# Designs tried in a protein design chat: VHH binders against q9y6x5. Part 9

Target 1, 379 residues: q9y6x5
Amino acid sequence: LPPKLLLVSFDGFRADYLKNYEFPHLQNFIKEGVLVEHVKNVFITKTFPNHYSIVTGLYEESHGIVANSMYDAVTKKHFSDSNDKDPFWWNEAVPIWVTNQLQENRSSAAAMWPGTDVPIHDTISSYFMNYNSSVSFEERLNNITMWLNNSNPPVTFATLYWEEPDASGHKYGPEDKENMSRVLKKIDDLIGDLVQRLKMLGLWENLNVIITSDHGMTQCSQDRLINLDSCIDHSYYTLIDLSPVAAILPKINRTEVYNKLKNCSPHMNVYLKEDIPNRFYYQHNDRIQPIILVADEGWTIVLNESSQKLGDHGYDNSLPSMHPFLAAHGPAFHKGYKHSTINIVDIYPMMCHILGLKPHPNNGTFGHTKCLLVDQWCI

## First folded at step 13 (VHH)

Design we4
Fold by ESMFold2, look of step 13:
Structure we4 (fold): chain B 379 residues (1-379), chain A 127 residues (1-127)
Amino acid sequence: as target 1 above (379 residues)
Amino acid sequence: QVQLVESGGGLVQPGGSLRLSCVASGFTFSGSDFYAIGWFRQAPGKEREGLSDISGSSEGFTSYSDSVKGRFTISRDNAKNTVYLQMNSLKPEDTAVYYCAAGEYIRGSDHWTYDYWGQGTQVTVSS
C-alpha cells in the first residue's frame, strides 16, 4: 500500500554507453518508463562521493564524503577503501534510508550501496548486507526482493549496488569495444533478470525502480602521464589522494609548493583551495586539502611510475565522459518519456517526493525532475 | 594459505612453443566477477610486464597486452584450479622469468590489485 522505491546503481556506467552499445533489456525498461540521457554528477566524479550525493541531495563539500581517500587533520583519521566504516566520515549528512526508516511502519533495505553498512547518526539500514564484492548480483537481488516482499514493517526504500561496468572500465578503457561489449551485455542480462524477478514476485506493477550510476569513465594511456616527482620532491608534501584529482597537504610553505607545481604540466590545473572554481561547489569542507591538482581528461597523475590503468574517472564534472544516466519505471513515472539532463543532487528530492518524505535541506531542485512524474504538472 | 605455483618453463628455440601452468591452492578462483589471475614477466634490467589475465567470472573474460596478443593464449581449468598460458611463435625477447598472480578489484581504490604471486618459472628462447 505505501509507495515503494528500489534504487539501483551500476557503478561507472557512462551515459553514452546507451548509444554506443546494445542494451535490449535496458531499452525495454526505458521504453515503458523514463530516461534521463545525462546526469550531471558532482565534482570530484568518484564513487563514494557521488553515491552519497544521490542519497543526500548534497554537494560533496556539504555531505563530507569529498573523495575516495580523505584525511582529517584534527582527528588524524584517514578514509580509504580499507577504512570506510567509521561513522565520523558519514555523519555530516542524513541519507534517505535513515529518514525513511524513522517514519512509522517503514523500514529500509540495502545490498551494498556505499554507507548502508555504517551506523550513520547511530542508525543503520533496517536490513542490509555487509559489503563483500564476492557476493553475486543474484544473491544481492534475492535478498533485496525478499526484504521488499516479506518484511514487517514493510521495506519501502531499498538500494542495490553492483561494481560493473566500473571495474572493467578501469581495466580495458571505455573505448575498448570488444571487451566492453561483452561486459555491458552481461550487465544488460542482469537488468533483464532484475525485471523478470520483480515480475515473478508480483512486485513489478507497484514498485518504483530507478536504475542509475555515479559517474562515467574516460580512456587513459601510457602516453598521457603527469609525473609529479619531476616537478616537486615528495618530502615537501603529504599525498592524500593522487589521480585524477590529487589532494596534497604541504609540509613546507603552501605558496612554495604551489609555485613548484603550477607549471608542472599544461595538462593539469593547480588550485589553492580558495581558488577552486565556484562551479565545482568543492571548497567549504575541512577535508578538502589546501592544494588540489586536476588533470585534464584522460591524463593520469603518477609518482615516478608507469600506470597500467586504461580507464579512469574523477575528472571535471562538466565532461560528458563523467556523466551517468538515469532510467526509471513504476507507478510514479511516465511511460516512454525522455529527458535530456538533470543534476545528480536532484535525484534526492525526487525520491523524497515519491516516498512522501520531508527532505532535509539539500542542493537539489525538485522542479528539474517534475516532468518524469505522473502526479506533476510538467510545464 | 593462498599459493600460486608456476610450471612449464624451459629452453626453447625461436619460433617454438611452451605451455605454462599456474596451479592455485588455498582459494577457489572461479565464481567471482572481481577476481583475476594474470601472467607477468620480467627480464633482467627490465620492469615487470603484464601479459594477460583471465577473470573468475562464468564468462572467463580475457585480456592481452599488445606485445603478446595473437601469440599467447590464456585459459583456465576450473576443476584443477589452474590457469594456463600457451606461448607460440616465441622470440628471443620473450626470455624472462614468468609469474602468475591473483588479484581482485577494489571498489574504493578504483583499480585491480594483484596480492598473491608465484615464485616464477624461467623461459629461455635461445638465439
Scores: ipSAE 0.607, ipTM 0.831, lowest interface PAE 1.7, mean pLDDT 92
Fold by ESMFold2, fold request of step 16:
Structure we4 (fold): chain B 379 residues (1-379), chain A 127 residues (1-127)
Amino acid sequence: as target 1 above (379 residues)
Amino acid sequence: QVQLVESGGGLVQPGGSLRLSCVASGFTFSGSDFYAIGWFRQAPGKEREGLSDISGSSEGFTSYSDSVKGRFTISRDNAKNTVYLQMNSLKPEDTAVYYCAAGEYIRGSDHWTYDYWGQGTQVTVSS
């Protein structure tokens, strides 16, 4: 039987939610599979970049989705959460569902994963849903399981995306235990429904399932605002993205813009593009603007307005609050094994191995995930 | 066509109560986890202030601003496609035009976006 893989993301699921809240269904999933307690994601720790890093194994500078909001100076094109369908943005990499469905006798299915409704290299997921936040988890799951059971050629790789706990994390903040407990209980119930559905359809025993996320969430406050209007006039720059990593396109001499910003706040680091720390792997793409501003954890960059966010992400990827987890179950995975950490780019070569695919050049290291897999020697 | 209609505003003495209603039409609010209906207000010369919202999820998740927590309660009646704001212990500073709005969360936005607004209902708290 050909190996099959379902990749599931619950957006904004911070790794330490697992120890701070109860997840009976997810813990049963983990007990019979594997857990990676912390996944070190890529900078910036935003949704579109990190979801694309999972499926390409590439740093953001290499796959070209460098933020949720981008601008290309040559073509004058804009990218945003509501304007993300132009293949131009996605074509600097080949995601795993494209590689998978180009194999003999294979197809791919997708429910809402970023990029799966875009014809990347003239190839769109074989079965997909156009993004629409109003589509329930049950409908997404029903489509995915129908495609896994009933497609010719067979679906061997499928993705499923859900917007929680990110939506609630922004609204309440991760420290609101009362409200986050209710949200996270619902997510655990959805995981229970997923497992039950797979069992009822006869998929559970032969399907590999990865449950992961793109980033975590940190607490924000009205007491931790950085007001750019206090430091620099709007006329000196074009703002491409605001918080917590601002992307600044100077309209005047860029050294002058840098000098106006460098002492704006002790809670914000200002980088010329060439001075961005090497550990971010966030420099070598034209979509990264000449100046970026990186707020300290829990600080919000604003334009002379209040912020309604109580939680946010996008900060330095070394921060534990930005890290998600990864859990997996299926024939390829050990049972009851826990691993401390991997890099998010390591997920791609592992998935390629499970599916028998030749990975494209990437930044992941297969050796980091070998201990999760039954067919690998791990001492 | 999405429409939101507020009602229940009026003149109230300090310490009194009002219940505002927001009737939604042109879409079904309930059962949509990433839809919300919220209440906002705007006093003359001030910026619009978010007060409370309730999600369309079966759980009906709520939030409250600090300025109204404990005094205002948001609720819904799914059969009537209606959201309520119960306002107790009203103060003169609660005088404003009150709006309901429908919002959505989409992947990658990092915030809830309220794109559909009612016309507003005046609430005046005075002796």
Scores: ipSAE 0.782, ipTM 0.902, lowest interface PAE 0.9, mean pLDDT 93
Fold by OpenDDE, look of step 15:
Structure we4 (fold): chain B 379 residues (1-379), chain A 127 residues (1-127)
Amino acid sequence: as target 1 above (379 residues)
Amino acid sequence: QVQLVESGGGLVQPGGSLRLSCVASGFTFSGSDFYAIGWFRQAPGKEREGLSDISGSSEGFTSYSDSVKGRFTISRDNAKNTVYLQMNSLKPEDTAVYYCAAGEYIRGSDHWTYDYWGQGTQVTVSS
């Protein structure tokens, strides 16, 4: 049988949730497979960028999805959650489902993973669901497992996406034990449903399954706000993205805008594009604006309108609160093995290996995941 | 297409009770984990404030602001596509126009957005 892989993302699942809450189903999944306790994601630590990094193995500057909200000055196009279906934004990279589908006797399936409902390089997943938040996890799971089980050519790579615990993290904040306990219990139950469904269909023993996330969540507060309006007049710039990493497009001299912002708050770093720290790998793309503002962990950049969010993400990717986890199960993976850390871009070459695909040039390191795989020698 | 209609407001004495109703049409609220209906109010000269919401999830998760916690109860009737706000122990400070709103979470938005609002219903608490 050809190798099969299901990639599942629970958006905003912070790694340390595993230590602070109970996950009987996920723990059982891990017990029978592998766990990477911390995954260092890419900067900025947002949904669209990091999900695309998982499936391309590229930093954001390379795959071109540099934020959830983007602006291209040349074409005057905008990207957002409500406007994400233009191939223009995605075509700077080749995601794994395209690579997979272009192989003989293989097809790909997707349930609402970012970018999967867009033709990328003139190729769209053979099976996919258009994004619709109203669609239940059950329905998404049913479609994915149906395609994995009955498709011709066979689906050998599939993605499944769910918006929790991110949605609740924003609403309640990650430190709300009462509300987050309910949310995370439900997530664990969904994992139970996933496993049960796979077993019922006879897929469990032969399907490789990765459960991961794109980022974590940090606690925000009304006491930790950075008001840009106190530092600069709104007429002097266009805001492309706001918090915790603001993307600034100056309407006046860039230097003047920078000078007005550079000392706006001790809890915010202001960078000219050319001065963005190299460790972020967030410089070499035209979609990155001339000035970016990076708030400290837990601080929120606001305008006159106050945010009601109690949790947020997008901060420095070195912060543990931004890190998700990775768990995996299947023929390709060891059983009962735990690993401390990998980079999120490392997932791509691993997935390519599992599927027998030649990876496109990427920023991942296959060596970082070797210990997870049964066919590799772990040094 | 989406419409929310509030009812049940009126004049009540301090310590009294009212039950507000919000009938939703044009969309199905129940069954979606990422839909919510919330109650808001706006008093004269004050900003609109959120009071309570209920999720469209099967569990029907609820939340309350500190100002109404213990006094107000939000509930839903899926068959009627209606959300209720039971308001007990009303105070003069509760005098306001009360609104229901439908909210949705969308991936990549990083916030809940209430896009649809009712016309509001007046609640007056006075001796």
Scores: ipSAE 0.877, ipTM 0.942, lowest interface PAE 0.5, mean pLDDT 96

Design we4
Fold by OpenDDE, fold request of step 16:
Structure we4 (fold): chain B 379 residues (1-379), chain A 127 residues (1-127)
Amino acid sequence: as target 1 above (379 residues)
Amino acid sequence: QVQLVESGGGLVQPGGSLRLSCVASGFTFSGSDFYAIGWFRQAPGKEREGLSDISGSSEGFTSYSDSVKGRFTISRDNAKNTVYLQMNSLKPEDTAVYYCAAGEYIRGSDHWTYDYWGQGTQVTVSS
C-alpha cells in the first residue's frame, strides 16, 4: 500500500509556545515521533505565502504567493483573504497535493489549507472543503479522516488547517499568558482529538502525521507605531499591503516616493525592489511591488486609522518569534528524536520522499530532514 | 441579512445596574470558534471603545477591558442567539451609547473584523 501523509497546520503557532506552556497531547505525540524545535519560514512571514511554501518547497518569489494581499499590475487583479480563489495566483507553482493527485491509485484531500479549494494547473483535490471560518475543527477532522479511511482511490495525502492560535495571537498578543494559556490548551486538546480519532479508525500506526505551523507571533503595542501619513501623502502611492511589510505602488516617480519614505522611521527599512536583501529571496517576482517597507519586530505600520491588534507576524524570517515548529509521527519517522532547526521549504522534499513522489524543482534541502526519517542515514 | 438589536438601556442612578441584550439574527453565533459578539460604547466627544466580547466557541471564552472588569459580565443564550451585558456598580462615566457588534476572524485577514453593528442603546448614569 502506498504511504499516507496528513499535514496539519495550526496557524500562528510560535515555536517557543512549546517551552512556555503545557501540551500533554502534543508532547505525547512528540515522544512517539520527532520534533523540530524551530522552523525558519520564508519572508514575508504571512499565512498564504508560508503555507504555499510548505507544500511547494519554494521561496515566495518562486511560487508567486508573495503576500496575503497582492496586486498584479498587468491584469489589474487583486489577491486577498476575500479573493483567493483565482488560479492565476497559484499557477506559478505545483503544490504537492496536485503532484500526488496525478499519480495512479492516489487521491488528495484537504480541509481548508490555503489553495486547496482552487484548481491549480486544472487540478483540484479529489476531496476538499471550501474555506469557511465557521466550520468547527471537529467537522474538518471528521471529513479528513473519513476521506483517509474510505476513499477510492485512496487518499494518500491530506491537509488540515486551523486558524488558531493565530486569531487569538492577533487579538490578545502572544505575551498575554492568561488568554493564550486557554487558547493553547484548546489547541492541545484538539491534537488529542486528532490522535484519538486516528487511533479509533485504526490509522494511527500506518499514517504519517506532520503537525506544524506557518509562522509565529510577536507582541505589538500602541507605543510602537509607524505612521506613514506623517511621511508621505496618500495621493502619491497605492497601498497594496500594510503591516509589518508594506507594499508600495508609487503613483509618482518611484525615486521621489522612496525619498519620502526612506527616513520615515528608524524602526523601518525601506527597500527598492532591486535592493531587497538577497537573504529574503523576495525579489524575483512581478507581484512584488516597486517599494517595500519592513518594520522592525513589534512595530506596526499604520495610517491615520486605529489598530486593534496586539500581536502580529510578517516580520523578518530570521526572528525567532516568527518561527513555528514541526512535529511528526508515523512509520517514516523516528521515535523520541529532536532536531534543532530546518527551513520551512525543507518540508516539501521530505514529504515527497515519504510519499514516493518525484519532487518538482524546489528550494528545499532533503539532507536537512534525513535525521527525522528511519530509512535515512543521519550523520 | 445579519442584524443586531440592542435593548435594555435607560436612566439609572450611580451604583445601579442595567442588563443589556443583543439579539443577533441572520447568522448562527454559537458553535463557531471564529465568531464573536462584542459590546462597545461611545460617549459624547469620545472614541468608541471595546468593553467585552464573547466567543461563539463551545467554551464561550470572554474578555473584558480594564475599565469594566469586575463590574460588567458578558453572557450568551445560544437558544435565543442573544448576548447579554450585565452592568453593575454603574458610574456617571459609564454614560454612553452602547453597541453590540458581530466579529469574525478570517484566514489571512490577520484581524478580527466587526462588520455588523446594532443601532445602539443609550445608557445614562445620573443622580
Scores: ipSAE 0.916, ipTM 0.957, lowest interface PAE 0.4, mean pLDDT 96
Fold by ESMFold2, fold request of step 16:
Structure we4 (fold): chain B 379 residues (1-379), chain A 127 residues (1-127)
Amino acid sequence: as target 1 above (379 residues)
Amino acid sequence: QVQLVESGGGLVQPGGSLRLSCVASGFTFSGSDFYAIGWFRQAPGKEREGLSDISGSSEGFTSYSDSVKGRFTISRDNAKNTVYLQMNSLKPEDTAVYYCAAGEYIRGSDHWTYDYWGQGTQVTVSS
């Protein structure tokens, strides 16, 4: 039987939610599999960049999805959460579902993972759903399991994406225990439904399942706003992305724009592109704008208006509040093993190993994930 | 097409109660985890203020602003595709035009966006 893998993301699932809330179903999943307690994600800690890093093993500067909002000065193209289907943006890397389905006798399936409804290098997932937030988790799962059971050539790589707890994390903030407890209980119930569906269909024992996320969530406040309009007139720049990492395209001399911004707030770091810290791996792509503004944890950059967000992400990837977790179960994985940390880019070479795929050049380190796998020595 | 129609506004004495209704059409609210209907208000010369919302999920997750928490209750009737705002212990500062709006959360947006608005209904709290 060819190896099979289901990759599941619950968007915005902060690693310490596992310690601070009850997850009977997820904890049973972990008990019979593996847990990585903290996954260090890539900067910026946003949804589209980190989901693409998982499936390419690349830093954002290398795969080209550098934010949820982007601009290309040469082609004048814009990318956004509602304008994401132009292959131009995605073609700087090859995601795992493309590599997988180009193998002999293999297919890939997808339910809502960013990029899976785009023909990347003229190749779209063999089975996919166009993105639509109104489609229920049950319907996403039904399609994925149908494709895993009933496709020729067989689906060997499948992925499933769900927008929670990110949506509620932004609305309530991670410190709202009452509301987040209700939201996270539903997510645990969905994980229980997923496991039970796989068992009923005879998939559970021979399917490798990874449950992970792209980033965490930090608490925001109306008391922690950075009013950009107080520091610089809109006429001096084009705003490509706002918070918590603003992307600034100067309309006038770059040094003049930088000088107006550098003392705007003690809670914001202002970087010329060449001065962005090397540890971010966030410099070497034309889609990264000449000036970025990086707010401190829990601060929001605004254009002299109030903010409705009580939680946010996108901050420095060294912050524990930005880190998701990873759990996995299946024939490739040990049972009852807990691991402290990996880098999010390490997931890709691990998945390639499980599927018997040759990885494209990437930034991941297979050695970081060897202890999760039954066929490897953990030395 | 999404349409939202508010009703139930009027004149009320301080300390009184009023129930607003928002009837939705062209929009499948129930069963949509990432859709919401919310209530907002705008007093003359002030910014529009978000008050409460309720999601389309089966759980019906709710949110309340601090200004109305404990006094206002949002609820829904899925059979009528209707959302209600029960307003108790009304104060003169609650005087405003009240709007319902339909919102959505999209992957990667990092916020709920309310793009569809009713025409508004006037609520006046005065003696």
Scores: ipSAE 0.787, ipTM 0.901, lowest interface PAE 0.9, mean pLDDT 93
Fold by OpenDDE, look of step 13:
Structure we4 (fold): chain B 379 residues (1-379), chain A 127 residues (1-127)
Amino acid sequence: as target 1 above (379 residues)
Amino acid sequence: QVQLVESGGGLVQPGGSLRLSCVASGFTFSGSDFYAIGWFRQAPGKEREGLSDISGSSEGFTSYSDSVKGRFTISRDNAKNTVYLQMNSLKPEDTAVYYCAAGEYIRGSDHWTYDYWGQGTQVTVSS
């Protein structure tokens, strides 16, 4: 039987939550599998970009999902959470569920993973749910496990996405121990439900399961605001994305806009596109705007608007607060093994290996995950 | 069509209590972890502020602003599709129009959006 893999994402699960809170179900999962304590995600550290990086192994400049909000100057198209189904945005890369179906004549399944309800390269997941926030975890899990168990051709790759603890992180802030404890307990219970269902269906021993996330969360405050209106008139630019990485499309001379912004705040770095640090791998795409503003950790870029966010993400991908974790269980993985860190793009070649797929060109390094796998030499 | 209707406002003396109700029609938020109903208020000459919210989750997670914590309690009746705000130990500073709103979290939005608002109910705390 072909190997099977379920990829689960709990959005915004900061890595150090594992150290600061109790997760009896997740810890049991880890005990019987592997843990990567920190996953360095891609810049910017947002939901759509990082989820697509996980399944493509590419930096954002390469797969073309460079933010949750994007603008293409040539086509004048916009991308956002309310407008994400145009294949135009996704077709600069080939995600693993497409590869899975095209290379091996297998089926893929998806429950609300970003991009899975869009035909990419004229291929859509054999089974998928349209994104709907009102659909419960239970229903998503039921569909995924049904497809894993009763499909022909068999589903060999599946994705499951859940919006917590990201939603609560934004609402309460990651430092709210009382509220976040409740939220994280619920997530652990959901993991328990997942494991229980897999066991009940007889899938647990043969299914490879990865539980991960796209980014962490940092505490924000009303005392840490950067008001752009104090630095530049709104008529001089179009805002494509706001905080903590603002994407600026100048309406006047770019240099003039840059000069007005470069000293706006000591807690914000301003980059011309060509001057964006190489370490971000965030330069070589037309969808990246001429000027970007990068706020320091915990600072919020605002206009003359009030924000209710107590937590946010999207900051420098080197910050520990932005890092998620990765746990895995199944026949492909060791038991009781912990690893310190990998890059988020490393997940793709690992998944391809597990599934027996030839990976597309990617930025991941298979060598970084070899020690997690039972069939690999780890020295 | 989603509608929210507040009731229960009125005149009360300092130290008194009121119970506000928010009845939702055309919208069921119970059972969804990413829906919430919140109470807001706006006093004359001041910005609207959030006071409390309750999640549609089975657990019914609640939150409170510092200004009302310990005095106000938010609750829900799923059968009536109603959210309540019990306001105790009212102060003159609590005088405002109180609104309920329905909020939703959408993947990739990175914020809770309140799309539906009630008409508001006046609360006046005065001796």
Scores: ipSAE 0.875, ipTM 0.942, lowest interface PAE 0.5, mean pLDDT 96

